# VHH binders against BTB/POZ domain-containing protein 2 (btb2), part 1

Every score and structure here is a prediction.

Target 1, 284 residues: BTB/POZ domain-containing protein 2 (btb2), of Schizosaccharomyces pombe (o74778)
Amino acid sequence: MSMNSSTEISQEPSIMKPVSSISSFVFNAGFLQGTFSDTTLIIKGETYHLHALFLGRSPVLLQKLIENNPKGDVHYTIEVETEDPYVTKESCLFVLSTLYCDSPRIPAEVNVCSVLAVSDLLGLDTLAFEASSLIEKSIRPETMESVIRFLDPNFEGLERLKMGMYPRFTSGLFNKAIQVMYNTLVSNWNTEYARLLCNLPFEVIKDLLESDKLTVGASSMARYKLANEIVKMRASFRKQNHIEGKGDESVVLAFDEGSRGIQLVHIAPGAESRRKIWKATSVR
Below, numbering starts at 1 at the first letter of every chain, in headers, positions and changes, except where a header shows other numbers; Kabat numbers aren't used for antibody chains.
F is the ipSAE of ESMFold2-Fast. E and O are both the ipSAE of ESMFold2, at different seeds. Each is the mean of both directions, binder to target and target to binder. V2 is 0.75 times the mean of E and O plus 0.25 times the DockQ between their complexes.
[cut] marks letters that were taken out.
Atom coordinates printed by the task and the answers are left out, and those that the model quotes come from them; centres of patches stay.

## First folded at step 1 (VHH)

Design a01 (framework vhh_7n9e_1)
Fold by ESMFold2-Fast, scan of step 1:
Structure a01 (fold): chain B 284 residues (1-284), chain A 124 residues (1-124)
Amino acid sequence: as target 1 above (284 residues)
Amino acid sequence: DVQLVESGGGLVQAGGSLRLSCAASGFTFSSYAMYWGRQAPGKGREWVSGISGSGGYTAYASSVKGRFTISRDNAKNTLYLQMNNLKPEDTALYYCAKDLYRGSYYPGDYFDYWGQGTQVTVSS
């Protein structure tokens, strides 16, 4: 509320009103009020009235300021093109505001995935890594769908999931997500994970359910039952939502003589399945 | 060209009911999952409920499960939220949102809300 001055001036000046701190003035008058704006920034049709000096802290915006005004005219107009649905007006306002302060914190009201998207767009590596760290720490059954959707919104498959849409910052999130799923899928598959499992690509479902890291019980029957229920749920979902596919997914138990055991195999729509099994075989 | 217009909010006493509507245009409504979210004064946006394109799958936030019912009329391009047993903590601006991708269904926190929302105020 009050201004704290810890520095005494030894000069005898005329009586003057105290000024706000640089950081307070820059944020409140500069960013919030748009005082002495010299730059019009356009992102996804939204206009922001800002200052070249502070936008220059973004390497992407600095380059655009130089390219669009090489002779240093008084007013700048720059545009950042993006079709990224995670780039929102709310996330742009927050991320742009961080250019007007020294120690930004990502507030609970702002979508962290959107903050990462805008930070990547503007070349703000430190903020992007902070956002990625917050996403990683938030991965649990209730947030898993949102994380997986963020990593692969175009359903490109496993390689996209591994790198994410912003590879410099999101590579590694899938490994954390899959680790959480190995530990929590069995208890949550028909509740927190039901919708996620219906929308994941077959390759991910196959890898997840066939993995020895997924603890489903001592018998192959438990794994078969789980996989069969999930595949049936996925088929029901596709029919109810009129999603066209190559064919029906299927689950088979493969007996490997050399391995002295039974392996669960998930067959993609369009893959050949030689035999249907009537009943799963348990290891006794 | 996507447009979503929310309506049906108002002032209601605790224990009362309201039915919200969302009129959709500019896209093939039946091909997209739809969601309801809300934002209380001084708080961030909270996901409330979701429904798949066909209406065959629904999901609810734990805070509203058993009290709210989401539904859709694909012939009328309209989304609904029936809210029963309203509590003061349900006071918020309510938004509807379209899924980003055709055929996708991801109930949760990552949706762009369209329109200005409809205010729901629950008095005690």
Scores: ipSAE 0.000, ipTM 0.162, lowest interface PAE 14.2, mean pLDDT 77

Design a02 (framework vhh_7n9e_1)
Fold by ESMFold2-Fast, scan of step 1:
Structure a02 (fold): chain B 284 residues (1-284), chain A 124 residues (1-124)
Amino acid sequence: as target 1 above (284 residues)
Amino acid sequence: DVQLVESGGGLVQAGGSLRLSCAASGFTFSDYYMYWGRQAPGKGREWVSGISSSGSTIAYASSVKGRFTISRDNAKNTLYLQMNNLKPEDTALYYCARGEWLLRPYYYYGMDVWGQGTQVTVSS
């Protein structure tokens, strides 16, 4: 008996190996080989041949199985509609496989953001929280852009970043991300962070650069210089890509002559219609 | 019309290199796990390498690990296999296939389209 849908592949092994446990049999014969499939599941136009008994472990799929088989037919057909770009065939196959085994582990090779997206789609809270935990532990300069784009794909701003696209599981990830960025921005702003910083909304850049948590050295002048370089990079990027702002972003310093230093760095928005009427607190 | 067309095979001496290509059409290439397999004269089909839809998961048969590199270009709908340090035992018809992403790449779950293949002959 051939367990695969391949045509013209007569020499492919179709051998059932001995199993030492129910869990091993269910995963190998049921999920991997599709033995005695009774359910056609369609996610994002892609078809999966699976088993109602194991799909019922998903509260979302269980509800669809109950609602879509009132006649007690011997075969189920259920569909999950989504426009989420993080829901991929690869991630669906992995997440669906977890319904066929005990204590599933997310492999290092699987896109963890996609695992979270599918877990959310199918109501698999434990797997979604595990995926979120792995994302949090992976945050470093080299992965920062991917994490930020996952939380806020359309660069909508701080509100989206703080909650993420899957708020039940991703709220709080931005706190870890921004902490890493506070500690590493100085060494990465024109490399790993360059593209990200050019695409982030003004309000996010303002909050980042004005934060007292940003490690930029011992003086406000170091922060001022860094902010000016980033603002200049953002302006160059907008000009090169023909992106219209309502004016140039600028960096303003509050100087107290009674003290021994500059007390405040302030980032002024280019959308301010009256910025040309009054002078900045400090001009380079 | 779903189609996979392999190219880049030929005659090469032991220690040489070849780069195989597989051009896909008639389906959304970026949605599928892709495989390279081979069949040597008088032997059954052997899985060589696999790559996930995104390119994030890659696996190789022990016989080729360190010598072969699988890659894909989703913008061009093309799968590649860079073969280095070829041995006479690598002589086979090489074919590409689409299929399901696998936790264990030696299982052929959901494979449903295979190409015609490109012949690789390695002389001693």
Scores: ipSAE 0.000, ipTM 0.159, lowest interface PAE 14.2, mean pLDDT 78

Design a03 (framework vhh_7n9e_1; at its last look DockQ between E and O 0.64; V2 from the best seeds 0.00; counts 0 for: pae O 14.7 > 2, grease 32.4 > 24.2, SAP .776 > .668)
Fold by ESMFold2 at other seeds, look of step 2:
Structure a03 (fold): chain B 284 residues (1-284), chain A 124 residues (1-124)
Amino acid sequence: as target 1 above (284 residues)
Amino acid sequence: DVQLVESGGGLVQAGGSLRLSCAASGFTFDDYAMYWGRQAPGKGREWVSGISWSGGSTAYASSVKGRFTISRDNAKNTLYLQMNNLKPEDTALYYCAKEGYSSGWYDLGAFDIWGQGTQVTVSS
């Protein structure tokens, strides 16, 4: 003896068509379609038709909205100026979309470095930090050059590398990259890391190759050979690219704990013969 | 089954210190960045601090930088916030959160990421 569900009201569920959920309406009609947009936002020549209410969730955009004083005006026009090459249309679209939803996630398809750049530009600290965390997780030989370039896109040197271009969020990424290189250098120095090693500051190369955290086989000569190959690669790179006035680099054996140690030295332009340096350091 | 349980809040005099803890379970703790946020009476939520999955990178809101220190102990699945030189404006419900990274663009389940919070009250 079956008893039909007394809770089923088959014909009444279709009598009313409910309004879309507020979150769905806000994102689809608001962000995607620009319905009722009241703001023209310009970033790097790209135009976005958006809503002051949601843009105000960005501290940077809120300040610009306040400064434009729209009293009596129906429409805001605001501009964010930047020369940052990591600020792209794709990354701006994603980051702006996060102002229209709760708990956005960074999809694997977007350039996370660019998301960090736009998030920092717009004062979106949580999103910027999430992007930084993803960059940290992605540090591998295949991504190393792009990460290092992101930290120091203008080849400013070690102090820029340590901080990155967005210090609140990129400080520490270089140290993480170095830790990865200790475990991956020997297998990748002439392939994935070749161009990177040519462009790194000498003091970084010296610290990396002299460190006891770097393991290079069991032979004392293995480290010497590797260091020489890298120094030669860097010299060839400078010659091919007409980088002059940097002097020369060399590797010597140093016996302070047997025959294991090496020292990388930078020889300023016009310095005396390298042959004399070789003889002085090879005695044991 | 993500659970985040905050503790260590209380009443403290201005200039004092507190150490908050967040016990995490139901996920692989050392795979995720973690956050502290707060909500003061009459204000919206604000991000306070974040720490990368390894603890190698930290970040702070400008209002707390130099006074607060975030840390984590991945062996104990615990997140910490050391709060020094507390001010009355630091009075808020403090909560920890797990990063929301995923393969999906949207995550409308934000409360699955946040703890219930611990109250910090700083008297003048």
Scores: ipSAE 0.000, ipTM 0.352, lowest interface PAE 14.7, mean pLDDT 80
Fold by ESMFold2-Fast, scan of step 1:
Structure a03 (fold): chain B 284 residues (1-284), chain A 124 residues (1-124)
Amino acid sequence: as target 1 above (284 residues)
Amino acid sequence: DVQLVESGGGLVQAGGSLRLSCAASGFTFDDYAMYWGRQAPGKGREWVSGISWSGGSTAYASSVKGRFTISRDNAKNTLYLQMNNLKPEDTALYYCAKEGYSSGWYDLGAFDIWGQGTQVTVSS
């Protein structure tokens, strides 16, 4: 390689430079400098000059190496196609670097959600799970909007939120987020949390406010007041964003056994807003 | 100082069940995600399952999904693996491991595994 320097000779016989560990050599010469690169990897249009031996630690990349060079040619060219916006050059560099390192650490400057996305893309299950665990541990009121956006970036609704975009690793995150939301709903809200409540699907807000896990005082009036405040806030938000006529959200008192004393309902545009809800018999 | 002691392995017929346990000591158990891995005779180590620090998130290798269930009891500092519908292919030495920035996340043979493992043998 043109970047390889000749051996440095010490004039003092007692001065010995220790041999670098194999891990340090592999990371510095192999990953950082691209010494003896035998593989061109293309991810989302970005090109990386790497080594088949180390890329083979990824089951996805190993399969692509085998498929694209069954005859054992000296240079490989493989491509991983993705439209995932969480797959970034910075996250790819970090995740690929872990294949050249024995003790990877997810640095603060790299987005953990992006690390999960790339790890999932490359079949690096343990790193993907580690990233998901770090996301779960970081869930708090201030990070809630970012977590919900990560789970459902296209606002598809409750089922997407429950699964997330990487279901093998993200399906547990929404349940954790919901527990934090229960606690936050009875305390002072910051601007991010209020905005999140306005952007959540009706089904999610309904599930949150009707849940027996939400403790808002001893009476159904406390729950009604909280729910009414939230639906009014959501209505104002829809008006500001020109989502007029989509259907009115409302809170009614419900006296059925097993209910938490309230029920959230969708009222069609132009329909009467004051309705009684009585559950007389089971409905299909 | 970190110690992980696996138990619950043994001989079982195909289609049978076993429950593995991992007793943890020397660290704050409920601050870390935990993993189960295995090594079959003549094969490399394989990641089997993981569970987050709270127990709220779990993940499984495709080969065991639907048959194995990982769980934890943070009050008892114990990790579990419930193994159902066992197959001869599940014959392996089973290890538990702690979350951390250990070597070889992609190759369990290089993991810093603090347990000696528990042997599971599934007869045809």
Scores: ipSAE 0.243, ipTM 0.663, lowest interface PAE 4.7, mean pLDDT 79
Fold by ESMFold2, look of step 2:
Structure a03 (fold): chain B 284 residues (1-284), chain A 124 residues (1-124)
Amino acid sequence: as target 1 above (284 residues)
Amino acid sequence: DVQLVESGGGLVQAGGSLRLSCAASGFTFDDYAMYWGRQAPGKGREWVSGISWSGGSTAYASSVKGRFTISRDNAKNTLYLQMNNLKPEDTALYYCAKEGYSSGWYDLGAFDIWGQGTQVTVSS
């Protein structure tokens, strides 16, 4: 019925009690204080005293609650195991708190990568995607290394970078990061990007430096010089960290159509022709 | 003041296609990720697909991956869902939603913003 009841006030001060709104009570007394908790949840050795009714909003936790069939007991004890380093106590607290409110927000100060990891762990797909969207918005020179490491924390290489550790939510983030690098590499290669460029797979460095999407001033020599500085920086990094089996990298000036004046070459250790190396590296 | 209005639903035969639209107003559309959800009769809400603010990243529920395509037109403040190879299990009320972000953990007065939905019915 469409009545104008919203404009009329029927005061009942003699029976009104000073109780919190249901939303405030649920969050403050329930989540923050654990009042009436019926569930002990364990994640990575941390214990949370929470409520099955609200935890059931997570498909993962719901299944564990159903599988944990206490005989005669009403108290649940459930455990979620993981060795994911992005699953932290702070991120678990935040993500679990979202089960206790209607429209949770990701704070600007929280580690969004960790929120994504916990959200994925708990099957909270909407929150995981929202975290991924925030990561995409945050891609810039000062955050680039942390984003790339989040995509490939174990240095597995290009195929992992393309998908990330949570493919349903992280596929495509690497391509966006590369797009940002085309516009920011020249100004940041020796500063914000220095460590990142040393750790990226050669295939990524080659594609990045050879691409016509990368602008390196007006002269062909500018691109050649930049590429040589980056290759030299990578070689120094490998030597300093005693990284072997990667072979050598060099930059070749290119005269043929289909290039932007340089070509990066990866030379396996040993068995290479010195003539080819000298010819490749001395063309200008 | 946020408003989301879905359209494009209807009755289709299995194997058919539909394209849903969501017209957005009352907020800066290209600042937010958007997503589609659905609710089948007697079931809870199910996340279907999401798209980043720029359109550069998309994600899909495993049940629709490869069949559904989400897109957006930031100039028209409009979100789309192209649904191909529809199955009877896709029968649901489809709604769009705006992502929510806050500067605090205790924003208990905020709610997810959802449209009223558009019905999709897939017959055998």
Scores: ipSAE 0.000, ipTM 0.357, lowest interface PAE 14.0, mean pLDDT 80
ESMFold2 (binder alone), look of step 2: mean pLDDT 80; pTM 0.802

Design a04 (framework vhh_7n9e_1)
Fold by ESMFold2-Fast, scan of step 1:
Structure a04 (fold): chain B 284 residues (1-284), chain A 124 residues (1-124)
Amino acid sequence: as target 1 above (284 residues)
Amino acid sequence: DVQLVESGGGLVQAGGSLRLSCAASGFTFSRYDMYWGRQAPGKGREWVSGINSGGGSTAYASSVKGRFTISRDNAKNTLYLQMNNLKPEDTALYYCARVPYYDSSGYRTNFDYWGQGTQVTVSS
């Protein structure tokens, strides 16, 4: 340890006194103060001065340390490159700090979605699942748009997830979001949920309304009426806010033998959805 | 009137390379996840590789990981599969597909829309 020689010590520490826990010492001296840094880590152009021993708790960083310095050089330099917009300097600082802790916890002040992204990047599965659990508990009509944007950033549809990003950790979030969406579609809508339905892209609304998970009254007409109401609400919203159309949104009835007890599926707005319904009856 | 047209297949020696292309029309290509699948003679269809709508996220079957690279050009409505270090077991009809859904069970073997395919034959 390096120390300032001008520091006055009024009394020698007793050898019989309990020492600080490893986590307390390592977090304060190692992570916060950078004492005896032996590793330069670069993530998305940001530089961090850390310790190989603690970074090795990440399987991804351990592999990079071994690959780039196989002969045990005194100082390590490793880089993790990513284009993920959820990987931020703030989230990296927090996630890297957990490698210096015995029992990491995600504080309310950090962006949990960003914590999941960095945890996935660094191979920290336990922290990633913890982040996913916290996101799941935050899913409400008022927070739904942010969660859907995180799960489906290109708004390709709630039944379509991005490949190779966080599918191992977000499948539970998808199920929870879908459950909340279907429950709110058949219950009383508050102003926030009505706004959400109007702001969601066509592909998302299409997947929701076409899903066999959507349970409505005993009549197929109830499903058609619900879908038609949403389409009309969306059209009114676009007119009021002067949003250019990508084409008229409309609903038609279609036969779907794959829907359990529901023989007719409501086609969400868009010509593309007509082919999907016919295809759904032929996929095996 | 969704259309997917594959090209770039042919006969190649083991250890060689091929680049497959898939020209998409009749839908907004930039909004859909795309996949490459293959079907060897006498076998069922096998998922090979997937790419999200924006091109930033990819996934590969274990049999091709490290050898194949999937990519897309949304401005040209085209999907690509760069195949390196080809092996005789890679011999198959390769087709591109637009996948309608992703389920929590993992990768799907059934695709929403398929092209006619392009034949790849790898000699020993």
Scores: ipSAE 0.000, ipTM 0.095, lowest interface PAE 21.4, mean pLDDT 70

Design a05 (framework vhh_7n9e_1)
Fold by ESMFold2-Fast, scan of step 1:
Structure a05 (fold): chain B 284 residues (1-284), chain A 123 residues (1-123)
Amino acid sequence: as target 1 above (284 residues)
Amino acid sequence: DVQLVESGGGLVQAGGSLRLSCAASGFTFSNYAMYWGRQAPGKGREWVSGISGSGDRTAYASSVKGRFTISRDNAKNTLYLQMNNLKPEDTALYYCAKSRHYDFWSGYHPDYWGQGTQVTVSS
């Protein structure tokens, strides 16, 4: 009949665009026009008019459909409650639109962090892993602050950063961020990256600067000098922005006499004695 | 529905102290950074202080540093501002504000405000 699938759909940048004849019809008539909608979905007070058949592709929504209407009805009403600020109307529209598509792709104009949040909320693991992969690939000095803030928006510390807010999908992202930071620390950093280094928790700076993966010249003295520069910058930033710290951070050069005289740079919090370490018994 | 209700304002003499409270409801309080701001008569709104969701980090405007202390009790969904050594120029309507969750890292980005509590310092 028709050898060409219609690609004439809305120019909405955040909504998935199907390319097959079945997907094109289902998306245009079903999702965009709401033709024969049988379900009212409410997420965070926002209402969507959709179809139980396609919402059933989400395990979370399928369970709510079964629980809310076990003997069937002419119209479903389903509610999903969340306080997650990454769950936005725009991200919900995009993620829900993927349920009307055979092979969804996340376009560059959508907020990938918000797509991950909604995918987690609706139990769409494949889409959530795709979003996490895109976040990982986007990690660079210019996006680093946004990624760190996404992983730990409330300054909870290193363990939150390692896990992220959606641990099933975000737990690997911090390791990638640290690898990018190793490369960036040996370059001239701009004011944005300097601000990031000033805002990172002490434990992160300690782990970063003490790591053998950070390559800073041939000697421990080069690492010691870099660590001192960063610690002084952090102290200046706290003073200028009137941020209370747990004390002055300091840098100590330590030696492992029992293990071939290995030199170790140690970052110490001011709350401890600023004692010089002459004998280190472990890398940490 | 997010609600923020301030209390503890009043009239005080220069050199005196006041403690303000902000009761929060309608959101998971510990997941959001919180702020105190003020607006003096005939002036624009001014940021005063901020605190992280866990309470581990605080920040202050230079005009109040060393005199004001921000704190929070996440078990009671309450934000506090302890104001010491008050000056006539501290006279303003004081209001608490909720962060846009992740925006505390990039500065002062509130998305919801309380109605405020009046502080008047005489001398």
Scores: ipSAE 0.000, ipTM 0.168, lowest interface PAE 14.8, mean pLDDT 76

